VH-VL binders against q8ixk2r445to577. Designs and how they scored, part 203

Target 1, 133 residues: q8ixk2r445to577
Amino acid sequence: FFGMLQNKGLTDYCFDYNPPDENQIVGHQVILYLCHGMGQNQFFEYTSQKEIRYNTHQPEGCIAVEAGMDTLIMHLCEETAPENQKFILQEDGSLFHEQSKKCVQAARKESSDSFVPLLRDCTNSDHQKWFFK
Short names: E, the ipSAE of ESMFold2; O, the ipSAE of OpenDDE; V2, 0.75 times the mean of E and O plus 0.25 times the DockQ between their complexes.

## First folded at step 9 (VH-VL)

Design p83 (framework fv_zigakibart; at its last look DockQ between E and O 0.92; V2 from the best seeds 0.80)
Fold by ESMFold2, look of step 9:
Structure p83 (fold): chain C 133 residues (1-133), chain A 119 residues (1-119), chain B 107 residues (1-107)
Amino acid sequence: as target 1 above (133 residues)
Amino acid sequence: QVQLVQSGAEVKKPGASVKVSCKASGYTFTGYAMHWVRQAPGQGLEWMGYINPYSGKTKYNEKFKGKATMTSDTSASTAYMELSSLRSDDTAVYYCAREKYTDYYFDYWGQGTTVTVSS
Amino acid sequence: DIVMTQSPSTLSASVGDRVTITCRASQDISNYLAWYQQKPGKAPKLLISEASTLQSGVPSRFSGSGSGTEFTLTISSLQPDDFATYFCQQYYHYPYTFGQGTKLEIK
């Protein structure tokens, strides 16, 4: 799959990666922002290795969750996907993180009206349902 | 340079409608939400809502639901805000303002459009 | 709705004075606060975001501070170009709201 990864419950919001320095893409958090299609910041590839790749720069970035954390951050992709970079996009739209056994959910940042994807216990909430567009 | 140029002043009678335009230049129009803010004479600023020009989806301050309608034309890089069933207390300056990408505050403003509603 | 209250509503000052304007939020808004300057007949201009981050091209005599519920805008040495109305704005929750404004007038 390739395109804008949109949330079903939080409508009109997409995965967005906007690092402060376009030449240093590693280590920053993935956010949710209004879907826009401008540039490459909202275009991701879901690979056969179960990676979510950010292909805007070389070397390519892959979304990861570090052990004990719930935030999605950008790492460099590797030839064999590390366990913390593996996500299962299921037919019902849930996005399951294999290592943590948790699902990606659209969540408020600091209880504000700003949003981020976070790992949470899996539920049937539409805020845990994702699709490419 | 980012620039937002709004349509000219309007004088209307009660019950009429008005459509204010905001033409954007110097950036990718569909990449940024466009907000509308009003300022009644001698008063402060009041947020009315926004449109996402990429999707056409809107969010309104509850106070202005049913009064304001926000649209956009991507081919013209122009946002619109229409006020219906005008009353004298709709007399104000109406601003468009661009949302800073991913940060939500307003980094650029149009020059304002004065709408006067009088008999 | 989050109510933003500014103090004072008007302020008379002379060129060279140090001026402080206060903005209070009715609930914790973290640092989701911006300051704008507005001159008569003109659109607001962004000065400060995130409570304290000075925008590019804004003179260094402007500074902002605070978090949570209490915020200040300071002009360290007032210049003729600074006589204007100043607004704070929260962008923590919709609807976004502004303070009522502080009109800074020449003495």
Scores: ipSAE 0.703, ipTM 0.903, lowest interface PAE 1.5, mean pLDDT 93
Fold by OpenDDE, look of step 9:
Order: sequence, then C-alpha cells, then structure tokens
Structure p83 (fold): chain C 133 residues (1-133), chain A 119 residues (1-119), chain B 107 residues (1-107)
Amino acid sequence: as target 1 above (133 residues)
Amino acid sequence: QVQLVQSGAEVKKPGASVKVSCKASGYTFTGYAMHWVRQAPGQGLEWMGYINPYSGKTKYNEKFKGKATMTSDTSASTAYMELSSLRSDDTAVYYCAREKYTDYYFDYWGQGTTVTVSS
Amino acid sequence: DIVMTQSPSTLSASVGDRVTITCRASQDISNYLAWYQQKPGKAPKLLISEASTLQSGVPSRFSGSGSGTEFTLTISSLQPDDFATYFCQQYYHYPYTFGQGTKLEIK
C-alpha cells in the first residue's frame, strides 16, 4: 500500500511530514493536515516489514514510536525494521503499533484545531481508521 | 512568486447574487487551502471559511452558511466565492487568502474585491 | 467563538517612538496568534506568526510576544512606513477570529 494515508473519521486529513530542514529529515513529529495530493510530504508506503516509510529522501525515513511516547516520530529506516517501527494495518482500517499494543488515532493537538496522530487504546472509532488513497 | 489576483469591483442591488474570483499563480493551486475574509467599510476582518481545492471540501463560518458558497476550478487555478440574496450589510471588501502550509495562518492575500449593495 | 480584543483601538505616535499594541483572547489559544499590517486600500500583510515569529522581509523593529490569552506587538522605533492598521488573529479554533484592529496614526 502507498499514497496518502487518510483518516476516516477526520475527513480530508492525511498523514503529513514536513521537516523544517530538508537536510534533517529525522527527529520530527508526524502530523495530520489537509490532503493535497501533491505527494512528497503526504506520500507514505506500508511495507512488507510492517513499516510506514517516508521515502521522499535518501536515506529513507520510517515512522517510529519512542519509548514512553505516544507521538509518531520520523526515524531512519533500518535493514531490519526495529520493533518500535512495526505497525499492522488491519482489515478494518485500524493501524496497530505492535510494541505499544496501541492504535493510531487522529487527535487534536493541545485542544486546538490542529491535528496529530497519537497512540491510544484501541477502539472502534473512525478516528482510528486509516486508508491509503 | 505567489500571486492571488481577484476579480474587479461589483455593484449589485439587494436580492441579487455576485461571484468573486481569485486566480492563483506561482504555486500548486491544489496544494493549499484558500480562505475568504470579509471587511466591511471601516470595520475589522471577518473570517468566512475555506476550501481545499484538492478535495473540494469546504468549511464555513456559521455566520455565512447560506450566504457564501465557495468553489474552485483546478484547471484555471481559480477559487470562487458566490454571495446570494445580497443585502446592504453585505457591502464590503472580500479577500482571498492562502493558508500557510501546515501552519494555518495566511501568508498571501488577494488585492480584495469591493462589493457594493445599494438600491 | 474566541473573541480577540485589541487595545488601543487608535494610537497616535511620532516617528522614533516605541509602540506597543495588545491583543487579548477570550480563552487560551497557546501561541496560535498572528499579526497583520494593513494600509488603506491594501490587503493585510503578515508580520508575525506563532505569536513571536517574525516573517521574512519584515523589519527587525517589529516583535511579538505572549502566549495563552495576552499578546503584544511592539515596534521599537516607529518609522514613517509603519503608520497603518494592525490586526491580531487567532487560528487556534474555528471560526478564526480577528481583533477589531488598532489604527496607528501620526501624532
């Protein structure tokens, strides 16, 4: 699967990675923003290693969850995907993080109308449903 | 460079409709939300809503629901806002404004379109 | 809706003066606050975003500060080109809302 990773509940919002420095593509948080179809910052791939890759740059970036955190951070992809970079995109659209045993949910950032994907206890909410477009 | 060029001034009678255009250039039109802001004579700025030109999704200020209709033509890189059932208090300068990517504030504005409603 | 209140509504000052404009939000908006400059017959121009980030090309005499509910725009030494109307805007919640504006006039 590849393309824009769009949320079902939060209509018209997609995974978005826009690092402030094009030469420093790791260490920043993945956010949600209006889907725009331009690729680049909203182009992701779900791989056979259960990674969500951001391959706009070389080396490629992979979404990771750092210890004790509930945010999605961009790390470098590794030859063998580390446990904190493994996700399961399930048939029902839920995106499950194997290590934390939590689901990725579209959530408000600081109670604003800005949005980010966060790890939360798994529910049947459409805000935890994702699809590639 | 980024430019937003709006259509010319309009004079309408009460009850009429008007459609203002905003032609974008210098960037990928579908990549940025386009907002509309109103400014009545001698008054402040009032947010009306936005359109995502990629998906066509709109979000309106409740105050302008039923009054304003926002559309876009990607082939022309142009956003449109139609005002219906015009009243005298609709007299204002209407601006299109581009939302800064991922940052939500307005980085570029059209020059404004004056709409005058009078009997 | 979040109400943005600017003060003062009108300000008379001279070239070289230090000028401060205040914007208060009816609720906590973190740093989701922008400042715009508008001259007669022209569209607003973005000066500051995120309460304190000066935009490219904007003179360094402009600065912004504050977070939560109280914000300030400061012009350290007023220049002739600075006489205009200034607006604050919150983009914390929809609907986005602006302050009523502060008209900076020549004394």
Scores: ipSAE 0.822, ipTM 0.935, lowest interface PAE 0.6, mean pLDDT 95
ESMFold2 (binder alone), look of step 9: mean pLDDT 93; pTM 0.941

Design p84 (framework fv_zigakibart; at its last look DockQ between E and O 0.95; V2 from the best seeds 0.80)
Fold by OpenDDE, look of step 9:
Structure p84 (fold): chain C 133 residues (1-133), chain A 119 residues (1-119), chain B 107 residues (1-107)
Amino acid sequence: as target 1 above (133 residues)
Amino acid sequence: QVQLVQSGAEVKKPGASVKVSCKASGYTFTGYAMHWVRQAPGQGLEWMGYINPYSGSTKYNEKFKGKATMTSDTSASTAYMELSSLRSDDTAVYYCAREKYADYYFDYWGQGTTVTVSS
Amino acid sequence: DIVMTQSPSTLSASVGDRVTITCRASQGISNYLAWYQQKPGKAPKLLISAASTLQSGVPSRFSGSGSGTEFTLTISSLQPDDFATYFCQQYYSWPYTFGQGTKLEIK
């Protein structure tokens, strides 16, 4: 699966990675932003290694969850996907992080009306449902 | 360079409708939300809403629901805002403004369109 | 809605003066605050974003500070080109709202 990763509950919002420096692609947080269909900052791939890969530039980035955190951070992809980069995109649309045993949910950033994907306890909420478009 | 060019001034009677256009150039039109902001004579700025030109989805200020309708034509790289049932207090300068990508403030503005409503 | 209150509404100053405009939010907005400059008959121009980030091409005499509910725009040494109306804007939550404006005029 590849393309825009769009949230079901938060209509018209997609995974978005927009680092301040295009030559420094790691270490920043993945956000949610209006879907625009241009690829680039909103082009992701779900791989056979269970990675969510951001591969618009080399080296390729993979979404990771750092220890003790609930945010999605861009790391470099590795030949063998580390445990903190493994996700299961289930048939019902839930995006499950194997290491934390939590689901990715569209959530408000700092109580604002901007949004980020965060790890939360798994529920049946549409805000935890994702699909590639 | 990024440019937003709006349609010319309009003079309308009460009860009429007016459609203002905003032609974008210098960037990918569908990649950025287009907002509309109103400024009554001698008054401040008032956010009206935005449209995502890619999906056509819109968000309106509750104050302008039923008053303003935002649309876009991707083939023309143009955003439109129609005002209906015009009243004298709709007299204002209307601006289109591009949202800074993923940052939500406005980095580029149209030159504004004056809409005058008078009997 | 979040109410943005600017002070003063009108400010008279001379070239070379240091001037400060204040913007207060009715609730916490973190640093989701922008400043615009508007001259008569022209569209607003973005000066500062994220409360303190100076935009490209904007003179360094402009600066912004603050977080939460209190924000300030400062012009360290007023130039003739700076006489205009200034607006703050919150983009913390919908609907976005602006301050009522501060008209900076020649004394």
Scores: ipSAE 0.877, ipTM 0.945, lowest interface PAE 0.5, mean pLDDT 96
Fold by ESMFold2, look of step 9:
Structure p84 (fold): chain C 133 residues (1-133), chain A 119 residues (1-119), chain B 107 residues (1-107)
Amino acid sequence: as target 1 above (133 residues)
Amino acid sequence: QVQLVQSGAEVKKPGASVKVSCKASGYTFTGYAMHWVRQAPGQGLEWMGYINPYSGSTKYNEKFKGKATMTSDTSASTAYMELSSLRSDDTAVYYCAREKYADYYFDYWGQGTTVTVSS
Amino acid sequence: DIVMTQSPSTLSASVGDRVTITCRASQGISNYLAWYQQKPGKAPKLLISAASTLQSGVPSRFSGSGSGTEFTLTISSLQPDDFATYFCQQYYSWPYTFGQGTKLEIK
């Protein structure tokens, strides 16, 4: 799967990666932003290794969650996907993080109307449902 | 060079409607939300809402729901705002403003369209 | 709605003066604050985002500071081109709101 990774509950919002420096793609948080169809910042690939890849730059980035954290952060992809970079995109649209046993949810950043994907206990909320377009 | 060029001034009677246009150039029109902001004579700025030209989705300030309708025409790179059931307190300058990518402040503004409602 | 209160409403100053304009939010807005300059008959022009980030092409005599509920725009040495009305805007939550404005006039 590839393209815009959209949220079902927070309609019109997509995974977006907008690092401050296009040449320093590691260590910044993935956000949610209005879907716009321009590619690049909103272009992601879900791989057979259960990675969510940001393929806009070389070397490629893979979404990870660091131990004890709930934020989705960009790391470099590796030949064999590390445990903290493995997500299962379920048939019902939920996005399960294997290592933490939690699901990706669209959430408000600090109660604002800025949005981010965060790990939360799995529920059947539409805010935990994702699809590529 | 980003430019937003709005339609000309309008004078209307109460009860009429008006449609203001905002033609964009110098950037990918569908990649940025377009906002509308009003300024009554001698007063401050009020955010009215936005349209996402890519999807057509809108969000309105509750104050303007039912009063304002925001649309766009991607083939013309033009956003529109229609005001219905005009009243004298709708007299204002109406601006279109482009949202900065990934942030919710406005980096480019149209020149404004004066709408005057009097009888 | 988050109410943005500016002070003073009008400020008289001379070329070369240091001026300070304050913007207060009715609740915490982190650093989600922008400053705009507006001259008569013209659209607002963005000066500062994120409370303190100066926009490209804006003179370095402009600066912003603050977080949470209290924010300040400072012009270190006033120039003739700076006489205008200044607005703050919060972009923390919908509906986005503006301060009522501060008119900066020549003394």
Scores: ipSAE 0.622, ipTM 0.879, lowest interface PAE 1.9, mean pLDDT 92
ESMFold2 (binder alone), look of step 9: mean pLDDT 93; pTM 0.937

Design p85 (framework fv_zigakibart; at its last look DockQ between E and O 0.12; V2 from the best seeds 0.00; counts 0 for: pae E 7.4 > 2, placed apart)
Fold by OpenDDE, look of step 9:
Structure p85 (fold): chain C 133 residues (1-133), chain A 119 residues (1-119), chain B 107 residues (1-107)
Amino acid sequence: as target 1 above (133 residues)
Amino acid sequence: QVQLVQSGAEVKKPGASVKVSCKASGYTFTGYAMHWVRQAPGQGLEWMGYINPYSGGTKYNEKFKGKATMTSDTSASTAYMELSSLRSDDTAVYYCAREHYTDYYFDYWGQGTTVTVSS
Amino acid sequence: DIVMTQSPSTLSASVGDRVTITCRASQGISNYLAWYQQKPGKAPKLLISAASTLQSGVPSRFSGSGSGTEFTLTISSLQPDDFATYFCQQYYSWPYTFGQGTKLEIK
């Protein structure tokens, strides 16, 4: 699966990554922003290693969850996906993080109307449902 | 450079409808949300809503639901806002404004379209 | 809705004066505040974003400060080109809302 990763509950919002330096793609938080389909900042791939890969150029970035955190941070992809980079995109649209045993939910950022994907207890909320478009 | 060019002034009678256009250039039209802001004579600015030209998704200020309809034509890089059942208090200058890509404020504005509603 | 209250509504000043416009939010909006300048018959022009970030091409005599609920726009030395109406805007929560405006006129 690849393309824009869009939230079901928060319609029109997609995973978005826009690092300040295009030559240093790691260390920043993945956010949600209006889907625009420009194919760079909103292009992601779900791989056979259960990675969510940010695939614009080499080296490739993979979404990771750091210890004690509930945010999604970009790390470098590794030959063998580390445990903190493994996600299960289930048939019902839920995105499950294996290490934390939590689900990715569209949530409000510091701005009440800005959004980020955060790890939360798994529910049947549409805000925890995702699909590639 | 980024430019937003709106359609010309309109004079309408009460009960009529009007459709204002906003033609965008100098950037990828589908990559940015387009907002509409109203300004009644001698008054402040009032946010009306926005459209995502890529998805067609819209969000309206509750105050303008049923009054304003926002659409877009990607082939023409143009956003539209239609006002229905016009009343005298709909008399205002209407602006289109582009939302900044990362920080969500309005970085570019159209020149405005004056809509006058009078008997 | 978040209410943005500007003060003063009208301000008379002379060229060379230091002027300050205040914007108060009815609730905390962090730094999600923008300042716009509008001249008669023209569209608003973005001056400041994120409460204090001066936009490219805007004279350095303009500055913004504040966070939470209190914000200020300052013009260190007023120039003839600065007589206009100024608006603050929060983009913290839907619906986005503007202050009622401050008309800066020549004394």
Scores: ipSAE 0.020, ipTM 0.676, lowest interface PAE 6.2, mean pLDDT 92
Fold by ESMFold2, look of step 9:
Structure p85 (fold): chain C 133 residues (1-133), chain A 119 residues (1-119), chain B 107 residues (1-107)
Amino acid sequence: as target 1 above (133 residues)
Amino acid sequence: QVQLVQSGAEVKKPGASVKVSCKASGYTFTGYAMHWVRQAPGQGLEWMGYINPYSGGTKYNEKFKGKATMTSDTSASTAYMELSSLRSDDTAVYYCAREHYTDYYFDYWGQGTTVTVSS
Amino acid sequence: DIVMTQSPSTLSASVGDRVTITCRASQGISNYLAWYQQKPGKAPKLLISAASTLQSGVPSRFSGSGSGTEFTLTISSLQPDDFATYFCQQYYSWPYTFGQGTKLEIK
């Protein structure tokens, strides 16, 4: 799949990646932002290796979760997807992170108009349901 | 600072409709889902559903599908819940409640609106 | 639907007592459980989230514990302001459900 990865519960919000320095795409957090499709910030590819890939810009980035963390961070893609970069987009829309055995959930940052995806124990909440548009 | 102020008590006859309002202040209204919870006289709490005020998206407890309709007016920072085809067993206190920013419990509640349905 | 069952339904206690209220879920809910206090004619008030996280402004005599299917709310030294109805809520899956409540009365 390629396009905008949208949340069902937090409607009209999409995965968004906007690193402060275009030449330094690694290590920054993926956020949620109003879906607009402008530029390359909201276009991701879901690959056969179960990566969520930011590949509209070089070098290519892959979303990862570092051990013990709940935030989604950009790493460089590798020839074979490491375990921390594997996500299963299930038919019910849940986005399952294999290594942690947790699901991606839309959440608001405290005292902010900003939203972020976070790992949480899997539930049936629409805030844990995602689809490509 | 966060405050949810609901409309006043209503007395209705069976078959009528009622629209309860919940005016929010002290936070960005469109950034939080607004839930509705009912409490029948002498009974516990029952979750009815929510609205996302930004998108207008809703989710209903199956028990209340077709009974309740949740809407919002972002320019007035107000959520609404309409009950249709009222019956005596719709008599209850109805609360609006704000969803917490990271998880799905309710950190602020309105004062409640009593709806009484009598023949 | 996940059924939340509280015990006891009514609890009589004296000022200074330690009281414990239990809440059982019909299936595992991890720590996605909140506790609320409600006084007559008033809206519920959030006390505890994530089974054990005390909310800001809630007295430290309140505590919560548990994970999975069994949870407890404890008041270590009961005060006059604590006589109220308490209920738990799961927020693990739709529809969200509440326990039937535990009325804490003065003995």
Scores: ipSAE 0.032, ipTM 0.667, lowest interface PAE 7.4, mean pLDDT 88
ESMFold2 (binder alone), look of step 9: mean pLDDT 93; pTM 0.943

Design p86 (framework fv_zigakibart; at its last look DockQ between E and O 0.78; V2 from the best seeds 0.00; counts 0 for: pae O 2.5 > 2)
Fold by OpenDDE, look of step 9:
Structure p86 (fold): chain C 133 residues (1-133), chain A 119 residues (1-119), chain B 107 residues (1-107)
Amino acid sequence: as target 1 above (133 residues)
Amino acid sequence: QVQLVQSGAEVKKPGASVKVSCKASGYTFTGYAMHWVRQAPGQGLEWMGYINPYSGRTKYNEKFKGKATMTSDTSASTAYMELSSLRSDDTAVYYCAREKYTDYYFDYWGQGTTVTVSS
Amino acid sequence: DIVMTQSPSTLSASVGDRVTITCRASQDISNYLAWYQQKPGKAPKLLISEASTLQSGVPSRFSGSGSGTEFTLTISSLQPDDFATYFCQQYYHWPYTFGQGTKLEIK
């Protein structure tokens, strides 16, 4: 699966990664932004290693969850996917993080129009449902 | 370079409708939200709402719901705003403004369209 | 709605002067504030975003500061091209709201 990773509940919002420096693509938080279909910062790939890859730059970035955190941070992809980079995109659209045993949910930041994907307890909320478009 | 070119001035009578256009160039039209801002004579700026040209999703200021309708034509790289049931207090300069990517402020503006409503 | 209050409404100054315009938010808006310059018959022009980030092409004599509820736009040495109306804008909560403007006039 590849393309824009769009949230079902938070309509019209997609995974988005826009690091301040295009040459320093790791260490920043993945956010949600209006889907725009341009690819680039909204183009992701779900791999057979259960990674969510950001393939617009070399070396490739993979979404990771750091210890004690509930945010999604971009790390470098590794030859063998580390445990903190493994996600299961289930048939029902839920995105499950294996290490934390939590689901990725579209959540509001301390701003009325800023959203981020956060790890939360798994529910039946459409805000925890995702699909590639 | 990024340019937003709006349609010309309009003079309408009360009760009429007007449709203002905003033609975008110099960037990928569908990649950025297009906002509309109103400025009544001698008054400040009022945010009216925005449209995502890619999906067609809109968000309106409650004050302008039912008054303004925002649309877009991707083939023409043009955003539209229609004002209905015009009243004298709808007299204003209307601007289209592009939202900078992942930033919620306006980096480029159209030149504005004056809409005058008078009997 | 978040109310943005600018002061002063009108400011008379001379070329070379240091001028300061303030913007107060009715609620904490962190640094979600932009400053615009507007000349008569023209569209607003973005000067500063995120309260203090100067936009490309904007003269360095312009600066912004503040966070939370109090913000300031400063022109260190006023130039003839700077006489205009200035607006602050918050983008922390919907609906976005602007200050009523500060008209900077030549003394």
Scores: ipSAE 0.070, ipTM 0.720, lowest interface PAE 2.5, mean pLDDT 92
Fold by ESMFold2, look of step 9:
Structure p86 (fold): chain C 133 residues (1-133), chain A 119 residues (1-119), chain B 107 residues (1-107)
Amino acid sequence: as target 1 above (133 residues)
Amino acid sequence: QVQLVQSGAEVKKPGASVKVSCKASGYTFTGYAMHWVRQAPGQGLEWMGYINPYSGRTKYNEKFKGKATMTSDTSASTAYMELSSLRSDDTAVYYCAREKYTDYYFDYWGQGTTVTVSS
Amino acid sequence: DIVMTQSPSTLSASVGDRVTITCRASQDISNYLAWYQQKPGKAPKLLISEASTLQSGVPSRFSGSGSGTEFTLTISSLQPDDFATYFCQQYYHWPYTFGQGTKLEIK
């Protein structure tokens, strides 16, 4: 799949990646922002290796979760996807992180009305349901 | 070279409606939410809501639900805000303001449109 | 709604003075605070975001500080162009709210 990765429960919000240095895409957090389709920031590819790739940039970025963390961070993609970069997009729309056995949820940043994707215990919440457009 | 140019001043009678326009240039119109802010004479600023021009979706300050309607025309790079059932306390300057990408503060503002409601 | 309270409401000062304007939030808003300058008959202009981040093209004599509930805008040496009304704004929770303004006047 390739396109804008949208949240079912948090309507009108998409995965968004806007690193402060356009020449250094590694190590910054993925956010959720109003869907806009502008530039390369909201387009991701879900690969046969179960990666979520930011591949509109070279070298390509892959979303990862570092051990013990709950935030989605950009790493460089590798020839074989490492465990921390594998996500299963299930038929019910849940986005399951294999290594941590947790699901991606739309969550508030610092309890504000700004949002980020975070790993949480899997539930049936629409805030844990995702789809490509 | 971001510019937001609003329609001219309006004088209306109570009970009428008014539609203020905000024409954007110098950026990708659908990439940024457009907010509306009012300023009554001699008063501070009050946030009214926004529209996402990409999706057409809106969010209103509860105070202005039923009073204000926000729309956009992407082919004209123009946002609109309509006020209905005007009363004298709707007299104010109305600004459009562009949302800073990924946050909810305003980096560019229109020049303002004065709406005067008098009998 | 989060109430933003500015002080003072009016400030008289001379060219060359250092001035400080305070903005207080009714609850913790982290650093989700912006400062705007507004001259008569004109739209507000963004000066500072994230409580302390100076916007491009804004003179370095402007600075902001604070987090949580108390914030300040400082002008280190007033210039004639700085006489205006200043507003703070929180963007932590909808509805976004502004302070009532501080009018900076020539003494």
Scores: ipSAE 0.598, ipTM 0.871, lowest interface PAE 2.0, mean pLDDT 92
ESMFold2 (binder alone), look of step 9: mean pLDDT 93; pTM 0.941

